# VH-VL binders against Phosphoribosyl-dephospho-CoA transferase (mdcG): the designs that were tried, part 33

Target 1, 226 residues: Phosphoribosyl-dephospho-CoA transferase (mdcG), of Bradyrhizobium diazoefficiens (q89xp2)
Amino acid sequence: MTSPCKHGDRPPGRHDLVFVSPAGWRAMLDARDDLAADSLLARWPKMRWPTIRRRALPHEATGVALGLPLPPSAGKKRVALLVEIDHVASVARPPSLQQARAYAPRNWWPTLDRLDGLALRHSVDARVYGSLAWQSLTGLDYVTGRSDLDVLFEFRSETDIDRFVADVAAIETSAPMRLDGELMSADGAAVNWREVHGGASELLVKSIERVVLLDRHQFISGATGS
Key: E = the ipSAE of ESMFold2; O = the ipSAE of OpenDDE; V2 = 0.75 times the mean of E and O plus 0.25 times the DockQ between their complexes.

## First folded at step 17 (VH-VL; framework fv_livmoniplimab)

Design u1 (from s1 with heavy chain A58P; at its last look DockQ between E and O 0.63; V2 from the best seeds 0.80)
Fold by ESMFold2, look of step 17:
Structure u1 (fold): chain C 226 residues (1-226), chain A 119 residues (1-119), chain B 107 residues (1-107)
Amino acid sequence: as target 1 above (226 residues)
Amino acid sequence: QVQLVQPGAEVRKPGASVKVSCKASGGTFDSYTIDWVRQAPGQGLEWMGRIIPLWDIPKYAQKFQGRVTMTADTSTSTVYVELSSLRSEDTAVYYCARDSWEGYYMDVWGQGTLVTVSS
Amino acid sequence: DIQMTQSPSSLSASVGDRVTITCQASQDISNYLAWYQQKPGQAPKILIYDASNLQTGVPSRFSGSGSGTSFTLTISSLEPEDAATYYCQQYDNLPYTFGQGTKVEIK
């Protein structure tokens, strides 16, 4: 353990936004000819846009594994980056639903407003990732007519998860897009909301360190403390 | 507008430790890097280190390695710096500062905590 | 470590004067330079970021210029409330470092 995890603190997560320092960008661009030659990637350090934390590959034992999703106009490429921890300048939570709303297509707004209201009623922190997040962060065109709405629902121990996902499903019935998203517990473990709503007996639980199948009752009990 | 609140003063004897708090109010701090900067009487600013609260991961200036500990408690919107084995040269005002969102420069400062080390 | 050297260490000037403070970096830091103002008994306050960008709420008489290793803070017409100590700070690489400060006094 490099630092003790505190009781009740949010641990590092897969969706954390990571800002790279000037020295970090210089080191990566000096080492990577493919990055240095790409005009869109050259904008990243200039615009000071974040990257996204990703799960490390086996050969990436030292450093912080980062991803940089390019917009659809660049072929929906995801650039893999690896940076020294000292070159991490800042870490931020994903944009909130409310922050991202202005960057969404207007026909998405009623669905976003309903989700924000639902999150408030259940004391859930709702944030976006995926195409809407990157559109809100960069102003570049990430959202297309085929895009999902990717929502991260950070729930609390008292949240009635089964009721929550039923309400999400009800909202999707009239939504102009597919709702994709994850329920994330306080320890950073996350599961797709559809698996929970669909009654799957085993859930694919994702965290920064691993992906495992857990029994539904084990996940719900562990996540809510019941 | 976010404000960083620190205690006004602390007094310690040489060899003791001091732990200074910095509490954010009127906003969130967990998506921002927090720096600690000290200033001895009549002297300039000295960077001690920084902490990334979401990851509870600090980085310390070499001068303070082994004597300084920085921690974050996101549930109370508070960060801490603890300096051990105090000596008279550690008498200073200790500031916390919140960085810009990308973590480059210090755009919000606490009012400072005067730590006095005297026998 | 990147060393930041300010000049002068102190100056005394009259209201209305143009004041210039310089900051030299020991290596190329591009534009990753901030200027802070500290009035007696107060915390530092940011004035300029990225060498030349004026922070919101800072009077337009303050300006910054330079890149690479040489940077300048200018007060176009000194006001009484500008009596303070001014610091430059680089954020190109860790550890972050400050200049030693420039004390500006009103005659």
Scores: ipSAE 0.825, ipTM 0.923, lowest interface PAE 0.7, mean pLDDT 89
Fold by OpenDDE, look of step 17:
Structure u1 (fold): chain C 226 residues (1-226), chain A 119 residues (1-119), chain B 107 residues (1-107)
Amino acid sequence: as target 1 above (226 residues)
Amino acid sequence: QVQLVQPGAEVRKPGASVKVSCKASGGTFDSYTIDWVRQAPGQGLEWMGRIIPLWDIPKYAQKFQGRVTMTADTSTSTVYVELSSLRSEDTAVYYCARDSWEGYYMDVWGQGTLVTVSS
Amino acid sequence: DIQMTQSPSSLSASVGDRVTITCQASQDISNYLAWYQQKPGQAPKILIYDASNLQTGVPSRFSGSGSGTSFTLTISSLEPEDAATYYCQQYDNLPYTFGQGTKVEIK
């Protein structure tokens, strides 16, 4: 039963970090014989690293769907986990650009700083997910020479999205990496920023619950049809 | 440094409800778990429940189920516990506490709110 | 629910004494145990987390040990300011549970 999001409460996001209780970890791992031999996975709860919220699969109706991306050194395997809600110990937002900066390659720093500045100017909350986020969270090597920067831009109703994405695109022109990312509305619905920048009338909107095509204006106005 | 600020005291009659606030100062608790712990006079600590403000997910101890409601207002960095159908046995100091980053142990405590239930 | 049993319920010791408090869990909680100090009229304060990790700012005379079901808080040399009630708490699973407390008095 998804607790009705009270007016103003952020729904669970696809990129939210989820910390699992010790008992929860045991339960999850015990249910997965196929994971028993994975040394890094065994280490994960000991290191108290988070998981990431993912969209539940149709057969995962009960519980909280979690993901664990393993680093390239471990084959870049994505481990899908399911935990009972009671074993969610804490939830956090993805790391901010500022928080992740120290863990990024040095040649990324100018781009990160520009993006951070842009986000601040537009009152956008910018956070990282993907390889840089996990590198910052675990200290393991996730970022490679082929890695893109994945940024979550949480925008507000007053945000000039068109201008914002144009500016993001401008920053990308001088960036040493590809800038990927999503624009996320207050209701948790998200769209790839490039799609918005491309001027599409319909946007592929992703939420924790569903993937839908929505009118651009509907998405921007926050009318994602809850 | 984050501090949790609670009201000093509340007095209620049996059968009434009390709502205690816990406000974070010096930071936000949107990425933290908040626990409520009460302590009756001269007694030990009793865990009442927790709330994860970011997802608005409460979990209550079985003893308080049906009488307790924990809520969070991230905009004001305030968490609330409401206890209904108050009894004399509910007389206690009620503490809010912030858990560690992973939501395990309680590393920051409020000063507590004395709730007195008397006829 | 995981039951936490502390021993002793109270003790009196002199300044400079070594004080030991034990906590027993009804099941294996690994190292997911915290110790708190509570002085009269104050909120609890965390001393130890993960059974043996000293919280920042806590004097080094405090130490924790143990794993599984048996845990110990030790004060190597008791100071007057250590007069307080101490609680263990497990966070292996919900509901979180505390020991009944140990009152430490100074002679």
Scores: ipSAE 0.905, ipTM 0.961, lowest interface PAE 0.4, mean pLDDT 94
ESMFold2 (binder alone), look of step 17: mean pLDDT 92; pTM 0.942
ESMFold2, look of step 18: ipSAE 0.824; ipTM 0.925
ESMFold2 (binder alone), look of step 18: mean pLDDT 92; pTM 0.945
OpenDDE, look of step 18: ipSAE 0.899; ipTM 0.958

Design u2 (from s1 with heavy chain A58K; at its last look DockQ between E and O 0.70; V2 from the best seeds 0.82)
Fold by ESMFold2, look of step 17:
Structure u2 (fold): chain C 226 residues (1-226), chain A 119 residues (1-119), chain B 107 residues (1-107)
Amino acid sequence: as target 1 above (226 residues)
Amino acid sequence: QVQLVQPGAEVRKPGASVKVSCKASGGTFDSYTIDWVRQAPGQGLEWMGRIIPLWDIKKYAQKFQGRVTMTADTSTSTVYVELSSLRSEDTAVYYCARDSWEGYYMDVWGQGTLVTVSS
Amino acid sequence: DIQMTQSPSSLSASVGDRVTITCQASQDISNYLAWYQQKPGQAPKILIYDASNLQTGVPSRFSGSGSGTSFTLTISSLEPEDAATYYCQQYDNLPYTFGQGTKVEIK
C-alpha cells in the first residue's frame, strides 16, 4: 500500500448533517423561546429535517454545535443550536452532487453534470452544501437567481489538486452561477478552491476546531497524508 | 436494496468473548446509525446499544456497560459488536439493524447470529 | 428507562377476524413508537413508524393509532401470513425499549 487510506480516523466534518433525537428537540424547544416562537423552526422536528455541524463559538465549549439555515422566505437567518451528544440520533454526509441535481434549476444541470464527471475522473467525492443542499433536503425554496453553487470536494492522496481546480475554473466560465467550494482532505481540513487556483503561497485552512494560515505545500502534502 | 449480512452461529464457553459482524450489502451505512438488539430463546427483544459510524459515537445500554464494544470498518461497510465475559444467559440471537436516516426506528434488520454459551 | 407493556401476551384468531394489540408506555412518548412483525424463524421487520404511518410495502389491513402513552396496532382482517409475534418499540429517548411481544396464532 503506497497511498493507504486511513479507516475509521475521519474527524467530524464542518458540513456533516446531524439529526437530533425527539428528546433533543424537546429539550431545545423547552429552553429556547425564540425557537418555539418561530413557526418554521417549531415544525423542523416534525419534518425530520437535519441540522448541520458548525464550528463552535468560543463560549460553546460543551456540546455539539449545530446550525439551521432558514430559507430566504423566512428571513435567511442561520440559527445556532447546541445539543448534548446523547441527543445526536444520526449523522450523515452532505447530499451528493448527483442527488442534489433533481432539485436544482434546470439551467444548472449541464454544469452539475460536468462537475460530477470531473469529480469521478479525479476520484473526488463531490457533495453540496449551502442553498442547493437545503433545497434538496427540505424541498423549500433556498436557491435564488443570485445563489452560488456550494460544493464540497473531498479529495484523496492521488488527486492532482492543481489540475482539478484548473478544470473547475474551466467549467465555471460557462456556468450560469458562481461556483463556490472547498477542497477537503481526508482529515477534514479544508481550503477554498479559488485560493488554490489563484496560486496563493499561504492558504486559510479550516477545520472544525480552528482556522490557521498554512504554507500551500504544507497543506497539500499534509492533506495527502504525508 | 440494502441488506445486512451476519454470520449464522457462534459457540463459546463461559468467560470467553465473541465478536459478531454485520456487513452492508447493496449499499453503505456510514451515514446511518446501527443498533444491536438481542433475543434470548423464546424471549423478547432487548436493545444493547448503537454506533454512529461517521462520528464513531457509541452508546451502550447500562446492563452491558463494561462488557460490550461496538466498532465499524468503513472500508468493508461492516460493524461489529463484541461481548466479553460471556455467561450462559448471554445465549441469544444477536441482530444488527440499520436505523431510518434520522436515526429513530430500525428499518432494515440483519438475519441474526445465534450465539450459544455453553460449557 | 421507559417501560413498554403490551396486551395481550398471546391471542388466537380466525382468518378474517379483526385483531387489536395494545401497547402502554410508562411516560408520554408523543408519537415516537414503531411496530415490528417477527414471523417464526425470521428477523423482525418494521410495519408502522410514528405510531400510525405504514412502512412502504406493508398491507393496508395493518393500522396504528394512539399517542402519548396508549397505542394500538390493528389488523382489520386477519390473513394466514399474519401469524407472527408483534413488538412495539419507543424511540422517544435512550435507551430504546420494546414491549414484551404479542404472539398471534391462526385457529
Scores: ipSAE 0.797, ipTM 0.912, lowest interface PAE 0.8, mean pLDDT 88
Fold by OpenDDE, look of step 17:
Structure u2 (fold): chain C 226 residues (1-226), chain A 119 residues (1-119), chain B 107 residues (1-107)
Amino acid sequence: as target 1 above (226 residues)
Amino acid sequence: QVQLVQPGAEVRKPGASVKVSCKASGGTFDSYTIDWVRQAPGQGLEWMGRIIPLWDIKKYAQKFQGRVTMTADTSTSTVYVELSSLRSEDTAVYYCARDSWEGYYMDVWGQGTLVTVSS
Amino acid sequence: DIQMTQSPSSLSASVGDRVTITCQASQDISNYLAWYQQKPGQAPKILIYDASNLQTGVPSRFSGSGSGTSFTLTISSLEPEDAATYYCQQYDNLPYTFGQGTKVEIK
């Protein structure tokens, strides 16, 4: 029974970090013979690294669907896991730009700083996901010369989204990497910032539960039809 | 440094309910797990349950199921525990505690709230 | 539920003495054990996590050891301020459970 999100509570996000209890890790790994030989997976709970929330597959009706991306050195395999809700020990938001900065390539720093400054000016909460996030979380090498910067921009009702994304695009022009990312509303619905910047009337809106096409104004106003 | 602040004491009659608050100061607990632990006078520590505010996940000890409700207000960085149908045996100091980052051990404790249940 | 059994329930020792408290788990909890100190009228304070890791700010005279089902808290040289009740706690699985506590008194 999904506890009704009280008015104002952020729903579980697609990029949220999930820490699993020791017993939960054992249960998950014991259920997966195919993972038994993976040394990095065996190390993961010992290092107390998080997993990431993923959308559940249709056959995953019970539990919390988790993802574990392995680094490029381990073949960039994405491990799909399922854990009982009782074994969720903690949940965290993705790392902030500031938190992740120290783990980013030095040539990324100016762009990260500009994005952080932009987010602050617009009262947007900017966080990282993808390769930089995992590099920051694990200390393992996730970022390569081909890596994009994946940023989650949590905006508020008062945020000038059009101006914001325009400014993001401007920053990208001098960035050493591609800027990917999502604009996330308070209800957890997210859209690629490039779609918004492109002026599309309909946006591909992603949530933990569904993917839908919504009118741009509906998305911005938070009327995602929940 | 994050501190957890609780009210000093509450007095209730048997059959009543009590709601104890735990407010985080010096930071937020939106990315943390909060446990509630109580201690009857002269007794040991008893885990009551936990709440993960960010997802509003709750787990209660079986002993308290049906009588306990934990809630979180992220806007005020406050977590609450409510215990209903109070009995004299519920007289205890109630502690909130913040778990470690991964949600394992309790690294920050509130000062406790003495709840007295008396006729 | 995982049961945690502490021994002894109480002890009295002199300043400078080595004090040892044991905790036994009803099942293998690996190293997912914490030790807490509680002084009268105060909230518990964490001393040790992961069976052997000293919490920041805790004096080095405190140490933890053990894995699996048997754990030990050691105070190498007892100080007057160490008069307290100590608790072990497992966090391998829910529900979290504590030992009964060990009261340490100074002679």
Scores: ipSAE 0.915, ipTM 0.962, lowest interface PAE 0.4, mean pLDDT 94
ESMFold2 (binder alone), look of step 17: mean pLDDT 93; pTM 0.947

Design u3 (from s1 with heavy chain Q65K; at its last look DockQ between E and O 0.75; V2 from the best seeds 0.83)
Fold by OpenDDE, look of step 17:
Structure u3 (fold): chain C 226 residues (1-226), chain A 119 residues (1-119), chain B 107 residues (1-107)
Amino acid sequence: as target 1 above (226 residues)
Amino acid sequence: QVQLVQPGAEVRKPGASVKVSCKASGGTFDSYTIDWVRQAPGQGLEWMGRIIPLWDIAKYAQKFKGRVTMTADTSTSTVYVELSSLRSEDTAVYYCARDSWEGYYMDVWGQGTLVTVSS
Amino acid sequence: DIQMTQSPSSLSASVGDRVTITCQASQDISNYLAWYQQKPGQAPKILIYDASNLQTGVPSRFSGSGSGTSFTLTISSLEPEDAATYYCQQYDNLPYTFGQGTKVEIK
């Protein structure tokens, strides 16, 4: 029985990092003969690298659905895993822009710094996911010349979202990379920042549980959690 | 450096409940796992359970199932353990501990709370 | 549950002595073992993690070794401040379990 999320607690997010117990790793890998030959997967628990929470498929209702993205050098394969809840050892939010900065290409630094500053000014919590996040977490080469910067912007009810995304767009004009990312409400619902910036009346809202089209105002007001 | 702060001693009667708090100072524990460990007088360490505040999930040792509840308040960076139907054998120092980043070993400990159960 | 058995339960040694404490796991836990020190009236403090990694700030006279089912904590030269009870703990699987402890006294 999933304890009802107490009022104010952030629901589990799609980009949350999940650390699995040693026994859990053994169990997951033992259940997957197709993964037995992958040296990087064998190394993953030894290196204490996290997985990422993913949306569960209908047949995966009894466990925690996890994803493991392999680096480009390993074919950029996304490994889907399933773990029992009891083997979740820890959960973390994605790395902050500041934390990930040291692992980014140097030409990205000005953009990262500008985004970080913007987030601070608007009281937005900015975190990275995608290639830069995994590069920062593992030290492996995930970022390429074609990589986008994936940013998660957690906003609050007081955040001027329209102004914020306009400023993000302005930063992108001088950025050496494409800026992708999501605006995430306190209830865990997220929308691509470009959709918001485009002025769409309806937004594709993604959560760990659902993908729905919502009115822009409903999304911004946080009404999606009731 | 993160510190875990617990209240002083608590006294309860048999059959009552006790709720012990653990507050993180100097940082947050929203991305960490918190364990509760108790120690009866003159005895060893006993793991009671863990909570992952970010997801509000808890796992309890079988011995305490049905009597123990762990909760987290991320807004105040506080974790709680509540033990009900107290018995004299529940007299112990109760420690909260923060696990390592991956949630494995306990690298930061609270100072402990002495809970005395006496008639 | 994984059982952790420490030996000895207590020992007395002189300053400068080499002290060895062993911990046996009921099953293979690889290197997922921690050692804690607890002084009287204090909370436990981690000394060693992953069987052999010295925690930051811990004196180098402490060392851990072992893998699988057998583990050892060694104090190369016992100091007066090392009078304490030591515990091993596995974190291979839940529930976490501790050894019964080893009390180290100074002669």
Scores: ipSAE 0.908, ipTM 0.959, lowest interface PAE 0.4, mean pLDDT 94
Fold by ESMFold2, look of step 17:
Structure u3 (fold): chain C 226 residues (1-226), chain A 119 residues (1-119), chain B 107 residues (1-107)
Amino acid sequence: as target 1 above (226 residues)
Amino acid sequence: QVQLVQPGAEVRKPGASVKVSCKASGGTFDSYTIDWVRQAPGQGLEWMGRIIPLWDIAKYAQKFKGRVTMTADTSTSTVYVELSSLRSEDTAVYYCARDSWEGYYMDVWGQGTLVTVSS
Amino acid sequence: DIQMTQSPSSLSASVGDRVTITCQASQDISNYLAWYQQKPGQAPKILIYDASNLQTGVPSRFSGSGSGTSFTLTISSLEPEDAATYYCQQYDNLPYTFGQGTKVEIK
């Protein structure tokens, strides 16, 4: 059974950055020998780097499910964390393209600049996730020669989505990396930009709670207010 | 540069409620935690609670639990505190404050709203 | 709840004096402590975060030190504009708590 995406309030969602309080880190490190023993994980609270929201596993009935992506040098693993809601100190949106630019490989800069200009022209809020986001947040080496550029495109009801994805495709033809991106509506539901560009009649819509197939028109009309 | 804009004053009778707004001017709240702090005349600062606007979730100091509600409207970059069952000792200046990005300390403060509770 | 105790409650000092204000936490809060200045009729303003880090735009005559349970705010050479009430605040654990405040007056 599929549910339409509604235009409106943004629920807690995928890609939200979550900062854990000092008490939360202390409780977690005291209880988890694997975290306390890992030198990089033990450093996380000192550096005040965020974590990322993830879907809860079935046995995680209460609390906030978080992930901590490690860089490639540490095996490129995502560590699963679970914290009490009171230990969430702050929640932030992912870094903007402009914030991340200085941390990207130099040969990525023209593509980032073109995407930033495109986002401005279409009134789209463009942010990064994945390896570039974590490189910009931590200063650690996350981006490799094989890395995608992962962009989150938060669009508004007035956005011409078909024109937007066509322009994204044009930018990618000369890009030095694969451009992986999600179009995200105001209610936090997201689809891969390639599915929209490719003309798929049904789209795989992802949110923090579920993954569902929706008709293209149903997603666009619900997400854009049309 | 972000500024937090609050109404200047509110007057209420005992037993009523008050809802105080805090709006970001030149910025937004959607990546920051907001604290509410009050100060009775001639007294110190008292933390009431905090709200995480992106998730619209709040934690309240125990003293106010049951009488305080905090909400957020990220579309207008505005947060609210509502205090019910007002007493004369609730007369105070009510400040909103934006936390540092990691949500630890209060780096930007509103100018405060004077709430006066009198019969 | 973590209790924060400031000392002294008030002090009076001359321009140019070195002023120290102490803050004692009821438990170890590492360096999770901020200092705020509040002038009469104004909102508080942050001076120091993480016990010793000076906020941008704050004069270098202000400094903070300490960790664990004992913290100090120092004004190396008091200026007339430093007449204010100073508060410490811990952010180690909820609920956040403030010290009672220290009123600094110019003689």
Scores: ipSAE 0.815, ipTM 0.918, lowest interface PAE 0.7, mean pLDDT 89
ESMFold2 (binder alone), look of step 17: mean pLDDT 91; pTM 0.941

